# Ledger of designs, part 23: VHH binders against Shikimate dehydrogenase (NADP(+)) (aroE)

Target 1, 275 residues: Shikimate dehydrogenase (NADP(+)) (aroE), of Thermodesulfovibrio yellowstonii (b5yj55)
Amino acid sequence: MITGKTKIIGIFGDPIEHTLSPLIHNEAFSYLGLDYCYVAFNVKKDKLKEAVEAIRALNIRGVNITVPHKETVIQYIDELSDEVKNIGAVNTILNNEGILKGFNTDVNGFILSLKDEGISMKNKNFLILGAGGAAKAIVYGILKEGGKVYIYNRTPSNALAIKEKFKKFGFIEIVEMDKSVTEKIDVIVNATSLGLKKDDPMPLNPELIKPEHVYCDIVYPETPLMREAERIGCKVVGGIGMLLWQAAFAFKIWTEVEAPIEIMKKTLNKLLTKD
Below, E stands for the ipSAE of ESMFold2; O stands for the ipSAE of OpenDDE; V2 stands for 0.75 times the mean of E and O plus 0.25 times the DockQ between their complexes.

## First folded at step 16 (VHH; framework vhh_7uia_1)

Design k4 (from z6 with S30D; at its last look DockQ between E and O 0.84; V2 from the best seeds 0.00; counts 0 for: pae E 3.5 > 2)
Fold by ESMFold2, look of step 16:
Structure k4 (fold): chain B 275 residues (1-275), chain A 121 residues (1-121)
Amino acid sequence: as target 1 above (275 residues)
Amino acid sequence: QLQLVETGGGLVKPGGSLRLSCVVSGFTFDRYEMAWVRQAPGKELEWVSSIYPDSGSTRYEDSVKGRFTISTDNAKNTLYLQMSSLKPEDTAVYYCARGKYYFGDNRFDYWGQGTQVTVSS
């Protein structure tokens, strides 16, 4: 029940109608008896400044930030976490009595999604497909955990920019797409949105995937390449774990209470199940 | 109903220009690598140029670089090849093709019927 005491959490994005975040967080708030309400705001690029100032003006407790605002929002935030300073992208804002603090929970979300599946990252060779915003968080997380990054992108300059930005944190090299590209790779990561739209091309030729690989995809609930990796015999990690853990870390930032992980998992599973 | 249809071929003198077009239907082509591939008489298929329509990123085979320009009009689902400074060795059937994988390996899953380009005096 919403009252004058209810704390407001939001999400800014464009488009925003299909986000699962309100359902996940509101169920978690209700389960723990926390007087919070999570609401989606469709924020156009040219209205971002006003939307961020509204966080202060309306005393909103915090917001998630998604596409297309994760980088441009930084100019309006008062304090940035070390992860944000290193990555250049924000997905979570906390309003601490008018001081806006920016965080990136996608980094730890990715790390935990692999660790929760029993996948060690240290000294493992990761092939990263893509060079967008998700790739930046994933690359940073892998390097921070002592993993080695081999990155490919169809626009080579974008892959080079990631290499130059992140090489101070560990091993990162750009690869060419050929039939040997996966020979020394432990984990293959689709860091693109491919598989989200009907008739998206498969990211990678499945003949390059072997049973000893781990195949990781940020897309959920499934993609054609995830199914191919399963048929080949790989360990497969879809995007649901990263979604869950990034939400759990953001929940803790806003509420200072541990997220009810099992309730959030149940909510996600119900939302993604055909039934 | 996936279809790729090339037009714009013809006879041209050395040093001349032609513009090839490929109209695409049955898929959202801006998510795919699109390519021109040619076959000269008695020769194997030769990749000419590729473009990623959504990013505008392009690649060219060395012998056509600086003479040919690949482009798209995404609103019309049309791929173009502007050919300039044409040479007799450019004589070939030119095919429009769709890349099979997003991170491509020069494998194509759909092809047009081709359009003949003939460069001769």
Scores: ipSAE 0.204, ipTM 0.593, lowest interface PAE 3.5, mean pLDDT 90
Fold by OpenDDE, look of step 16:
Structure k4 (fold): chain B 275 residues (1-275), chain A 121 residues (1-121)
Amino acid sequence: as target 1 above (275 residues)
Amino acid sequence: QLQLVETGGGLVKPGGSLRLSCVVSGFTFDRYEMAWVRQAPGKELEWVSSIYPDSGSTRYEDSVKGRFTISTDNAKNTLYLQMSSLKPEDTAVYYCARGKYYFGDNRFDYWGQGTQVTVSS
């Protein structure tokens, strides 16, 4: 039951109607008996500043940030975590008595998503497909964990920008797409939004995927390439893990309580199997 | 059903210009690689140019860089190839094609019927 004591947590995005975050977090709050309410706000680009100011004005406890605001919101945040400073994107805001702190839980979300599946990153070779915001977080996470990054993007300049930004953290090289691109790779990561739409092209030719590869996708619940990878015999890690763990970390930031991972996982599975 | 229909080909003198169009139907091409490929008489198919309509990113074969410009009108679901400073070596049937994979190796799964471009004095 919502009362005058209920603390508000939100998410800013555009569009926002499809987000699962309210369902995930509210179930977690309910399970733990925490007096929070998670709500979604559709925030247009030209209203982002006002929306951030509203966090303070309304004493909102925290806010998730999603597309398209993860980068632009930084200028309105008082304190930034190391992850945010390095990758240039915020997905979690904590309001501490008017001081807004920015975090990025996508980094650790991705790391834990692989670890949760028993996949170590240390000294592994990763092929990263894409050079967008998700790629930055993923690349940073891999490098922090001691992995090696091979990145490919159709726009070479974007891949180069990522290389230049993160080369100080570890081994990162740009690769060309050819039949040999995956020969030295241990893990293939789709770091694009491809697969969200039913008629999206597959990111990569499945013929380049071998049974010994791990295929990782940030899209959930399933993509055509995930299915192909499974058919080929790969270990497959879908985007559900990253979604789960990024939420769990945000949950802890706001509530200072460990997220009920199993409950959140069950909730996600239920939601994603309904359709 | 998916269709790619090329138009705009013809006979042109060396140094001349042509603008090819490809009208796409049956799918939204914004998340695909859209490309022009050509086949000259007695030669193999060669990739000419690609564009990703979602980002506007473009790529060109070395031999056409600075002379050809690929573009799209997303509202019309149309792909264009503006060709300038045409050479006899550019003579070929030009095809509009959809990339099979987003991060592919110039492999395509759908093609138009092609339009003939002839550069001759």
Scores: ipSAE 0.598, ipTM 0.814, lowest interface PAE 0.7, mean pLDDT 94
ESMFold2 (binder alone), look of step 16: mean pLDDT 82; pTM 0.842

Design k5 (from z6 with S57T; at its last read DockQ between E and O 0.71; V2 from the best seeds 0.00; counts 0 for: pae E 2.9 > 2)
Fold by ESMFold2, look of step 16:
Structure k5 (fold): chain B 275 residues (1-275), chain A 121 residues (1-121)
Amino acid sequence: as target 1 above (275 residues)
Amino acid sequence: QLQLVETGGGLVKPGGSLRLSCVVSGFTFSRYEMAWVRQAPGKELEWVSSIYPDSGTTRYEDSVKGRFTISTDNAKNTLYLQMSSLKPEDTAVYYCARGKYYFGDNRFDYWGQGTQVTVSS
């Protein structure tokens, strides 16, 4: 039941109507008896400043930030976590009595999504496809865990920017289009949005995937390439785990209570298998 | 209905110029690598140039770099190849093609009918 004492959590993005986050968090709040309510706000780029200031004005407890605002929102936040300072992107804001604190739970979300599937990153060679915000969190997480990064992006200057920014944290090199690249790779990661639309190209040629690879994709619930990787016989990690764990970490930031992981998983499974 | 239609080929003297066009329909043009591929008489298909229409990033085969320019008009779903300083060895059928993969590796799944370019006098 919503009352005058209910704490409000939001999410800012554009477009935002297809987000699963409100259902995931609201079910978790209800399960634990926490007096919180999570709502989505479609926020255009030119209204971001006003939306962030409204967090203070309306005493909103916190928000998630998604595309296209993860980087530009930083200029309106009072305090930044070390992860945010290193990555340059925010997905979570906590309003601590008017002081806005920015966090990035995508890093730990990715790390836990692999660890939960029994995948170690130390000394493994990762091929990262893409150089956007998700790629930055993934690259940073891999390097922190002692993994090695080989990055490809169709706009080479964006891959170079990531290499220059993150080389101080570990091994990172840029790769070019070459069909032999995956022979040295342990884990292949699609860090692009390709696979969200039915007419998207595949991230890479399935002939480059072998059974000993691990194939990771940030897209959920499934893509044509994930299906092909399963057919080839390699371990496949879709984007649902990263979604789950980033949500769990954000939940704890806002509520200071451990997220009910099993309830959140059940909610996600229900939402994604109901077509 | 996916369709790629090339125009602009013809006979040109050495040192001359031509502009090839490829009008595209039936898919999200900007999400794909788009390419020009050519086949000289008696030779295998040879990749010439690629572009990603959303970023404008281009790549060229070494022998055409500096002489050919690939570009797009995204509003018209049209791919172009501006060819200058043409040489007899540029004689080929030129095809417009759609890249199959993001990590492209020069694999293409849809092709136009081709347009003949002949450099001779």
Scores: ipSAE 0.405, ipTM 0.728, lowest interface PAE 2.0, mean pLDDT 91
Fold by OpenDDE, look of step 16:
Structure k5 (fold): chain B 275 residues (1-275), chain A 121 residues (1-121)
Amino acid sequence: as target 1 above (275 residues)
Amino acid sequence: QLQLVETGGGLVKPGGSLRLSCVVSGFTFSRYEMAWVRQAPGKELEWVSSIYPDSGTTRYEDSVKGRFTISTDNAKNTLYLQMSSLKPEDTAVYYCARGKYYFGDNRFDYWGQGTQVTVSS
């Protein structure tokens, strides 16, 4: 039950109506008996500054940041984590008595999503498809864990920008799309939003995928390429893990309590199987 | 029903210009690679140019760089190829095509009927 003592946590995005975050977090709060309420706010680009100021004014405990605000919101935050400083994106804000702290839990979310599946990153070769915000977090995470990154993007300059930004953290090279692009690869990662729409093209030619590859997708619950990878015999890691773990880390930041991972996982599975 | 319809082909003298158009229907091409492919008499299909309409990113075959310009009008679902400084070796049937994969390998899954371009003195 919501009372005058209930602390508010939110998410800023545009559009925001389909986000699963409120369902995930509110279930977790309920399970643990924590007096929080998670709500979604549709925040337009031209209202982002005011929305951030409202965090302080309304004494909102914390806020998740999603598309399109993950980069632009940085200028309004008082303190930034190392992850945010390195990747240039915030997905979690903590309000500590008016001081806003910015975090990015996507990095650790991705790392844990692979670890949870028994996949080590150390000394493995990763093919990263895409050069957007998600790619930055993923690339940074892989490099931190000692993996090697091969990145491809349809816009070469974007791939180059990522290489230049993260080369100080480890091995990262730009590759060309050809028949040999996956020969030395251990893990293929779709770091795009492809698969969200039914009429989306597949990110990669399945013929380039071999049974020995691990295929990772940040989209959930399933994509055509995930299905193809499974058919080919690959270990497949969908986007559910990353979603789960990024939420878990954000949860801990706000509440200082370990997230109930199993409960969140069950909740997500229920939500995604109904669709 | 997916359709690609090319127009704008014709006979032109060397050094001349043509503008090809391709009207797309049945899908939103903003998330696809859209391309021009050509086939000269007795030759294999040749990739000419690609564009990603969402980002505006373009690619060209080396032989047409600086001479051809690919573009889109997203509101009209139309793909264009502006050809300038045309050469006899540019003579071919030009096809509008949709990339099969987002990160494409120059393979396409849908094609138009093609439009004939003839460069001759």
Scores: ipSAE 0.649, ipTM 0.829, lowest interface PAE 0.7, mean pLDDT 94
ESMFold2 (binder alone), look of step 16: mean pLDDT 83; pTM 0.851
ESMFold2, look of step 18: ipSAE 0.240; ipTM 0.633
ESMFold2 (binder alone), look of step 18: mean pLDDT 83; pTM 0.849
OpenDDE, look of step 18: ipSAE 0.612; ipTM 0.816
ESMFold2, fold request of step 19: ipSAE 0.263, 0.247, 0.274; ipTM 0.646, 0.646, 0.650
ESMFold2 (binder alone), fold request of step 19: mean pLDDT 83, 83, 83; pTM 0.846, 0.851, 0.847
OpenDDE, fold request of step 19: ipSAE 0.635, 0.580, 0.620; ipTM 0.835, 0.799, 0.830
ESMFold2, last read: ipSAE 0.122, 0.276, 0.265; ipTM 0.570, 0.649, 0.613
ESMFold2 (binder alone), last read: mean pLDDT 83, 83, 83; pTM 0.851, 0.847, 0.846
OpenDDE, last read: ipSAE 0.580, 0.615, 0.008; ipTM 0.806, 0.827, 0.261

Design k6 (from z6 with D54S S55E; at its last look DockQ between E and O 0.75; V2 from the best seeds 0.00; counts 0 for: pae E 4.1 > 2)
Fold by ESMFold2, look of step 16:
Parts: structure tokens; sequence; C-alpha cells
Structure k6 (fold): chain B 275 residues (1-275), chain A 121 residues (1-121)
């Protein structure tokens, strides 16, 4: 039941219609008896400033930020976490008595998605495919955990930009795409949106994937390459874990209460199996 | 139905120029690596050049760098290869091909019928 005491959480993005976040968070709020409500807002680029100021004006407790606003929103936020300063992207805002604090829960979301599957990152060699916004959070998380990054992107200047930005945090090198690219790799990560559309090409030639690899994909629930990696015998980590854990960390930021992870997981699984 | 149709081949004297075209239909042109691959008489297939239409990024085999230019007209779903300073060793059937993987390794899943380029005095 919504009352005058209900705290409001939002999400800003464009488009926003397909987000699963409202259902996941609202079920979690209901389970814990927390008087919160999570609402999606389709916010166009030219209205972002007004939307952010509305957080203060309407006393909204916090918001998630998704594409295309994760970088541009920073100019409107009062305080930034160290992760945000290092990555240059925000996915979570907390309104603390009118002071807006920006966070990035994608970093820890990625880290915990791997740890929850029993995958150690320290001293492991990661091949990162892509150099976009998701790649930045993933690269930073790997370096923070003591992993080594080998990055490839079709547009070489984008991979170079990532290397130059993040080399101060650990080992990162640019690789060439050839038949031997995965020979010293422990974990292969698709950090692109490839696999969201049915006519997308596979990110990588499956012949380069071996059973001793771990294959990670930010896409959910499944992609053709995830299925090939399973057939080959790899441990496969899809994007569901990252989605779940980034939501759990944001939940804790807003409510100061531990997220009911098993409830959120059940909700997410039910939503994805209704296709 | 996927189709790649090459045109523009022909007979050219050494040092001449030729422009190949490939009209593409049946898939999202911009999301794939598009390539020119050639086969000289009695030889294996040789990758020549690739372009990623969404980004405009290009790659070239060493022997054609500076002489060949790959490009697209995305509105017409057409791939081009502008060839200049042609040599007898460029004589081949030239194929338009679609890359199988986004982060390519020169593997192609769909091909045109080819167009003959002959460089001869």
Amino acid sequence: as target 1 above (275 residues)
Amino acid sequence: QLQLVETGGGLVKPGGSLRLSCVVSGFTFSRYEMAWVRQAPGKELEWVSSIYPSEGSTRYEDSVKGRFTISTDNAKNTLYLQMSSLKPEDTAVYYCARGKYYFGDNRFDYWGQGTQVTVSS
C-alpha cells in the first residue's frame, strides 16, 4: 500500500520499458515489510538535468541510472564514490538529506557474480571483449581484485582509451584477435551487448574456447555463445548474476538493510522463464 | 534470404583502376564484418580487406595497403572495393563475404558468387 510515508526509488533511462528492476525491488521491499516503492522513469537526454533536480525537489530516496545517462549524470551529482571517480560512470544515486551521492554497483555486482559461482579472480588472466561502459566497470573490478586484463575491441582507439585510463590500477594490455588469443586466458568475458538480438553474430569463434576456460557474458538469460561454451564444458556465468548483485548492493545503499537475495533471485528467475 | 551480389570486375591493364561493388540483402548489414576475399588461379582463398559498417573501421592485407580502399554505402546496403595501381598478381576472382564472428578471425559464413578481375597487358 502506498501512503504519504512511502519512500520512492526510481530508475532513469531511455528506453526504460524492458527493465526488470521495479519488479525485483518491489518484491524485495514487500518481503521485508519496507515502506518503499520503485518506479521506472523514461528520461530523455535533454531532460536529465531536470530529472536529477526532481530527486531533491520530490524528496525521492534514490534512483538507479542506466543507459544513456551513466556518464553524463555525474555533472549533476554532489558527491561521488571512489569507484565512480575511477570509472567515470554512475548507476546508483542516494539522496541523503538533499545531498546526492553517486555510486557504481556494477563493479561489485560483477565481482560477486563470479565469486558466487566459485571463481577466483586473483592472478587470473581475463580476456575482455569490448570497450564500452560495461567494459569499464568489469575492467576496474578485475584489476581491483588482482586479476590481469587483456582487452580487445574492433575499434583500437577505444581499447587504448581503456588501457590508458586503467593501467594505474593493475596489469592491462591490448591483444590482437588471432587463433592463439585465448591460449593463456583463464576467463573470457563478453562485455558487449551482442546476443540481445537474435540476428547478432557471436562475439567470438567458439573454437577459441576450451573446457578449462570460464566464459562470462553480461547478456541474459542466454546467448548462442553461452550455449556453445556449455557444450564445450566450460563454467558459464551469464549476466543474471551481475544484474542480481548490482541490484542487491543498490538496495543496501538506499535502505541500509541487507537485500533479501534469495527472494530477488526467485523473482528474477520467474520473470525470465515466462518468455 | 541472404544474398551478396558482386559486380564491377573486368580486364584492366597493369597500373589501372577498378571498383568492385557488392549489394547485400537479408540481414542487418551494419552489425557484421564485411569483407573482400580473393582466389587467384590455382591458389587458396586470400582475405583482402574488411570493414565494420557500423563503426567504419577497416583492415587490409599487407600487399594491398595503400592501393585498395574498402568502403560502404549503408543506405544502399552496398560494399565497395576501390582498387588502384593494379598488378598482374591481383588477378583473381573477388568475393564479397560476411564475417561469422563479431570479433573476427577471418571466418566467413556467406559468400557472393564472385567477380573476375584480370590484370593483363
Scores: ipSAE 0.125, ipTM 0.555, lowest interface PAE 4.1, mean pLDDT 90
Fold by OpenDDE, look of step 16:
Structure k6 (fold): chain B 275 residues (1-275), chain A 121 residues (1-121)
Amino acid sequence: as target 1 above (275 residues)
Amino acid sequence: QLQLVETGGGLVKPGGSLRLSCVVSGFTFSRYEMAWVRQAPGKELEWVSSIYPSEGSTRYEDSVKGRFTISTDNAKNTLYLQMSSLKPEDTAVYYCARGKYYFGDNRFDYWGQGTQVTVSS
C-alpha cells in the first residue's frame, strides 16, 4: 500500500509505455516488503532538464534513464561513476539528499548475463554488431573482463569512434563483413535493436554462424537470429539476462538491498510468455 | 505488399549525368540496407552502392566512387542514385534492392523491376 512514507523511483524515457521496469521492480519491492513505488514517466527531450530538477524537488529516490536520454542527461548530474565516465551514458540516477549520482548498470548487466550462463569473457574473441549506446557498454564490459573485441564496420565513423574511445582498455579492432569475419570469433553479440519489430532484418547472415559460436542478443524475448543460432547448435544468450541484471544493480543502488534475482526472473518470464 | 519502383533511367552521352529514384513501400525503410545493383549485358549482377537510411552511412563500389552518390528522402521513402561522369561501362539495368541482412554481405531479398541506363556516344 502506498502511503506518505513511500519512496518513489522512476524511469525517464520516450516512448516509455512498454517498459517492463515498473513491473519488475514493483514485484521485487513487494516481495521484500520495501516501501518503494516504481513509476514510468514519459519525458520529452525538451523537458529532460526540468524532469531531472524534479527529481530533487520531489525528493524522488532514484530514476532509470532509457532512450533517448542516456547521454544527454549526463550534463545534469552532479557525480558520475567510472562506468559513466568511460562510456558516456547513464541509465541509473541516485538522489542522495539533492546530490544526483549517475551510474550505468548496463555494463555489469551484460557481464553478469554471460557469467550467469557460464560464459567467461577472458581471452575470448567477441564480434560486436552495432556501434550505438548499447555497443559502448558491451564493449567496455568485455574489455574490462579481458576479452578481445572485433566490431563491425557498417558505419566507419561510428566504429572508429568506439575503437578510439576504448582501445586504452584492451584489444579492439574494426572488421569488415566477409565470409571469414567469424572464423576467429568465440562470441557474436547483436548490440542493436533489430529484432524488436516483426519485419526487422536479421542483423547477420546465419551462414556465418557456426555451432561452436556463442550468440548473444540484447533483444528479448527472442529474435529470428536467436532461433537460427539455436537451430545451428549455438549456445544462445538472449537479452533477458542483461535486462535482469541491469535492473538488479539499479535496485541495489537505490535500496542498498540485494535484488531478489529469482523473483525478478520469474516475473520477467511470466511477462514475456504472455506476449 | 512490398514494392520497389525504379525510375530515371535513359540514354545519355559519356560524361553525362542521370538521377535514379526508387520509391519503396510495404516495409520500414529506415530499418534496412537499401542498395543499387546493376546488370550489364552478358555480365553478372553487380553491387553498386548501399545506404543505411537510419544513419546516412553510405558505401560504394570502387568503380563508381567519386561519380555516384546514393541518398534517401526518408519522408518520401525514396532512394536516389545521382550518377555523374557516366561511362559506357556504366550501361546496365539498375535495380533498387533491399538488403537481406542489416549488416549485409551484398545480398538482397527484394528488388524492383529495374530501369535501363544506356551510356553511348
Scores: ipSAE 0.638, ipTM 0.830, lowest interface PAE 0.7, mean pLDDT 94
ESMFold2 (binder alone), look of step 16: mean pLDDT 83; pTM 0.851

## First folded at step 18 (VHH; framework vhh_7uia_1)

Design m2 (from k5 with T57I; at its last look DockQ between E and O 0.01; V2 from the best seeds 0.00; counts 0 for: pae O 13.8 > 2, off the site)
Fold by ESMFold2, look of step 18:
Structure m2 (fold): chain B 275 residues (1-275), chain A 121 residues (1-121)
Amino acid sequence: as target 1 above (275 residues)
Amino acid sequence: QLQLVETGGGLVKPGGSLRLSCVVSGFTFSRYEMAWVRQAPGKELEWVSSIYPDSGITRYEDSVKGRFTISTDNAKNTLYLQMSSLKPEDTAVYYCARGKYYFGDNRFDYWGQGTQVTVSS
């Protein structure tokens, strides 16, 4: 029941109509008996300032931020977490009595997605494919957990920028795409959106993948390369875990209670299998 | 249905110019490496040029650098090869091809039927 006391959570993005977040969070709120409501807002680039100011004006408890606003929103936020300062992107805003605090739960989301699957990160060699926003969160998380990063991107300057920005947190080197690229790699990560569309090219030649590798992908529910890695005998971690855990951390930030992970997972699985 | 259709071949005198086109259907070609590959009479297939339509990154074989320009019109799903300063050695069937992997290794999984370019007299 929505009343005058109900706390509002939103998400800002463009386009936004296909987001899964409202159903996941609203079911979690209902399960725990929390008087919250989560609503999607389609926010154009040129309206972002007004939308952020509305968080204060309307006393909205918090919002998620997604494409295309994660970087540009920073200029309108009062306080930034350390991960945001290091990554340069926000996916979560908390309105604390008019003070807007920015967070990035994708870092912990990735870390927990691996730990929940029993994958140790310390001293492991990670091959990261891509150098976009997701790659930044993943690289930062790996380095903070003591893993080693080998990054490749088609645009070398983007990979170099990540290396220069993050080398103070641990080992990171740029690699060349050749037949030996995976020789000393423990974990291969697709940090691109390749695989979201049916006709996307496969990111990497599967001949480079061996059974002793772990294959991670930010895409969900599955991709052709995930299926091939499973056939080869790899441990495979798809993107659903990262999605789930980033939502759980944001939930905790807004409500100050632990997210009901099993309920959120059940909701997410139902949404993804209805297709 | 995947389809690559080349046009624009023909007979050209040495020093002349020709523009090849490849119309693509059945996939979102902007996310793929797209290439021109040629086969001269009695010779093996030779990669000529590639482009990544989403980034605009291009690559050229040494023998065509400065003479050929690869480009795309993403709205029309069309790949082009502008050929200038043509030589008899450029005589070949020219194929349009799609890269198999995004982080590419010059492997191609779909090919057009080819268009003949003849540089003579």
Scores: ipSAE 0.079, ipTM 0.519, lowest interface PAE 5.4, mean pLDDT 89
Fold by OpenDDE, look of step 18:
Structure m2 (fold): chain B 275 residues (1-275), chain A 121 residues (1-121)
Amino acid sequence: as target 1 above (275 residues)
Amino acid sequence: QLQLVETGGGLVKPGGSLRLSCVVSGFTFSRYEMAWVRQAPGKELEWVSSIYPDSGITRYEDSVKGRFTISTDNAKNTLYLQMSSLKPEDTAVYYCARGKYYFGDNRFDYWGQGTQVTVSS
């Protein structure tokens, strides 16, 4: 039951209607008996500043930040975590008595999603498809864990920007997509948005995928390339793990309580099986 | 330098009470889980209780619910564990610990030296 004592947590995005975050977090709050309410706010780009100010004005406990605001919101945050400083994106805001702190739980979310599947990153070779915001978090995470990154993007200049930004953290090279590129790869990560739409092109030619590869997708529930990887015999890690763990980390930041991960998993499964 | 120092342990009879204290230096309680963890002889570490100072939320292991109370004095940067109705099975070294901000393989990242609690007739 929502009362005058209920603390509010939100998510800022545009569009936002499709987000599963309210369902995941509210179920977790309910399960633990925590007096929080998670709500979604559609925030336009030109209203982001006002929205952030509203966090303070309304004493909102915290806010998730999603597309398209993860980078632009940084200028309005008082304190930034190391992850945010390095990757340049915020996905979680904590309001600590008027001081806004910015975090990025995508980094650790991705790391833990692989770890949860028994996949270590140290000394492994990763092929990263994409050079967008998600790729930055993933690349940073891999490098931080001691993995090696080979990055491919349709726009080479974007890949170069990623390399230049993160080369100080570890081995990162730009690659061209050819038959030889995947020979030394252990894990393939699709960090593009491709796969969300039915008509999206494959971010990677499936013929380049081998059974010994681990294929990782950050979108959910399933992509065409994920299906192909499965068919080929790869270990496949879907985007559900990252979604789950990034939420769990955000949950901890806001509530100081460990997220009920099993409950969140169940909730996600229910939500994703309805479609 | 971050430091946790436990005090208050000792010998007590069954049914007795003890109050453990943990003085923290080098950081503030805010934004961290503060916990008590115990280890009995020959047994694994066992989480006992946690408090989240900002939210005011407390958690307890089932075996100590209703008997133990965790609290903090934020002004003194001190964590407490009030133990009542003590049982022989509560005999252990009690550690003050800080919970990690993020999830990880290990739940806690800093520990005190521990204080011995012995419940015996």
Scores: ipSAE 0.000, ipTM 0.221, lowest interface PAE 13.8, mean pLDDT 91
ESMFold2 (binder alone), look of step 18: mean pLDDT 83; pTM 0.847

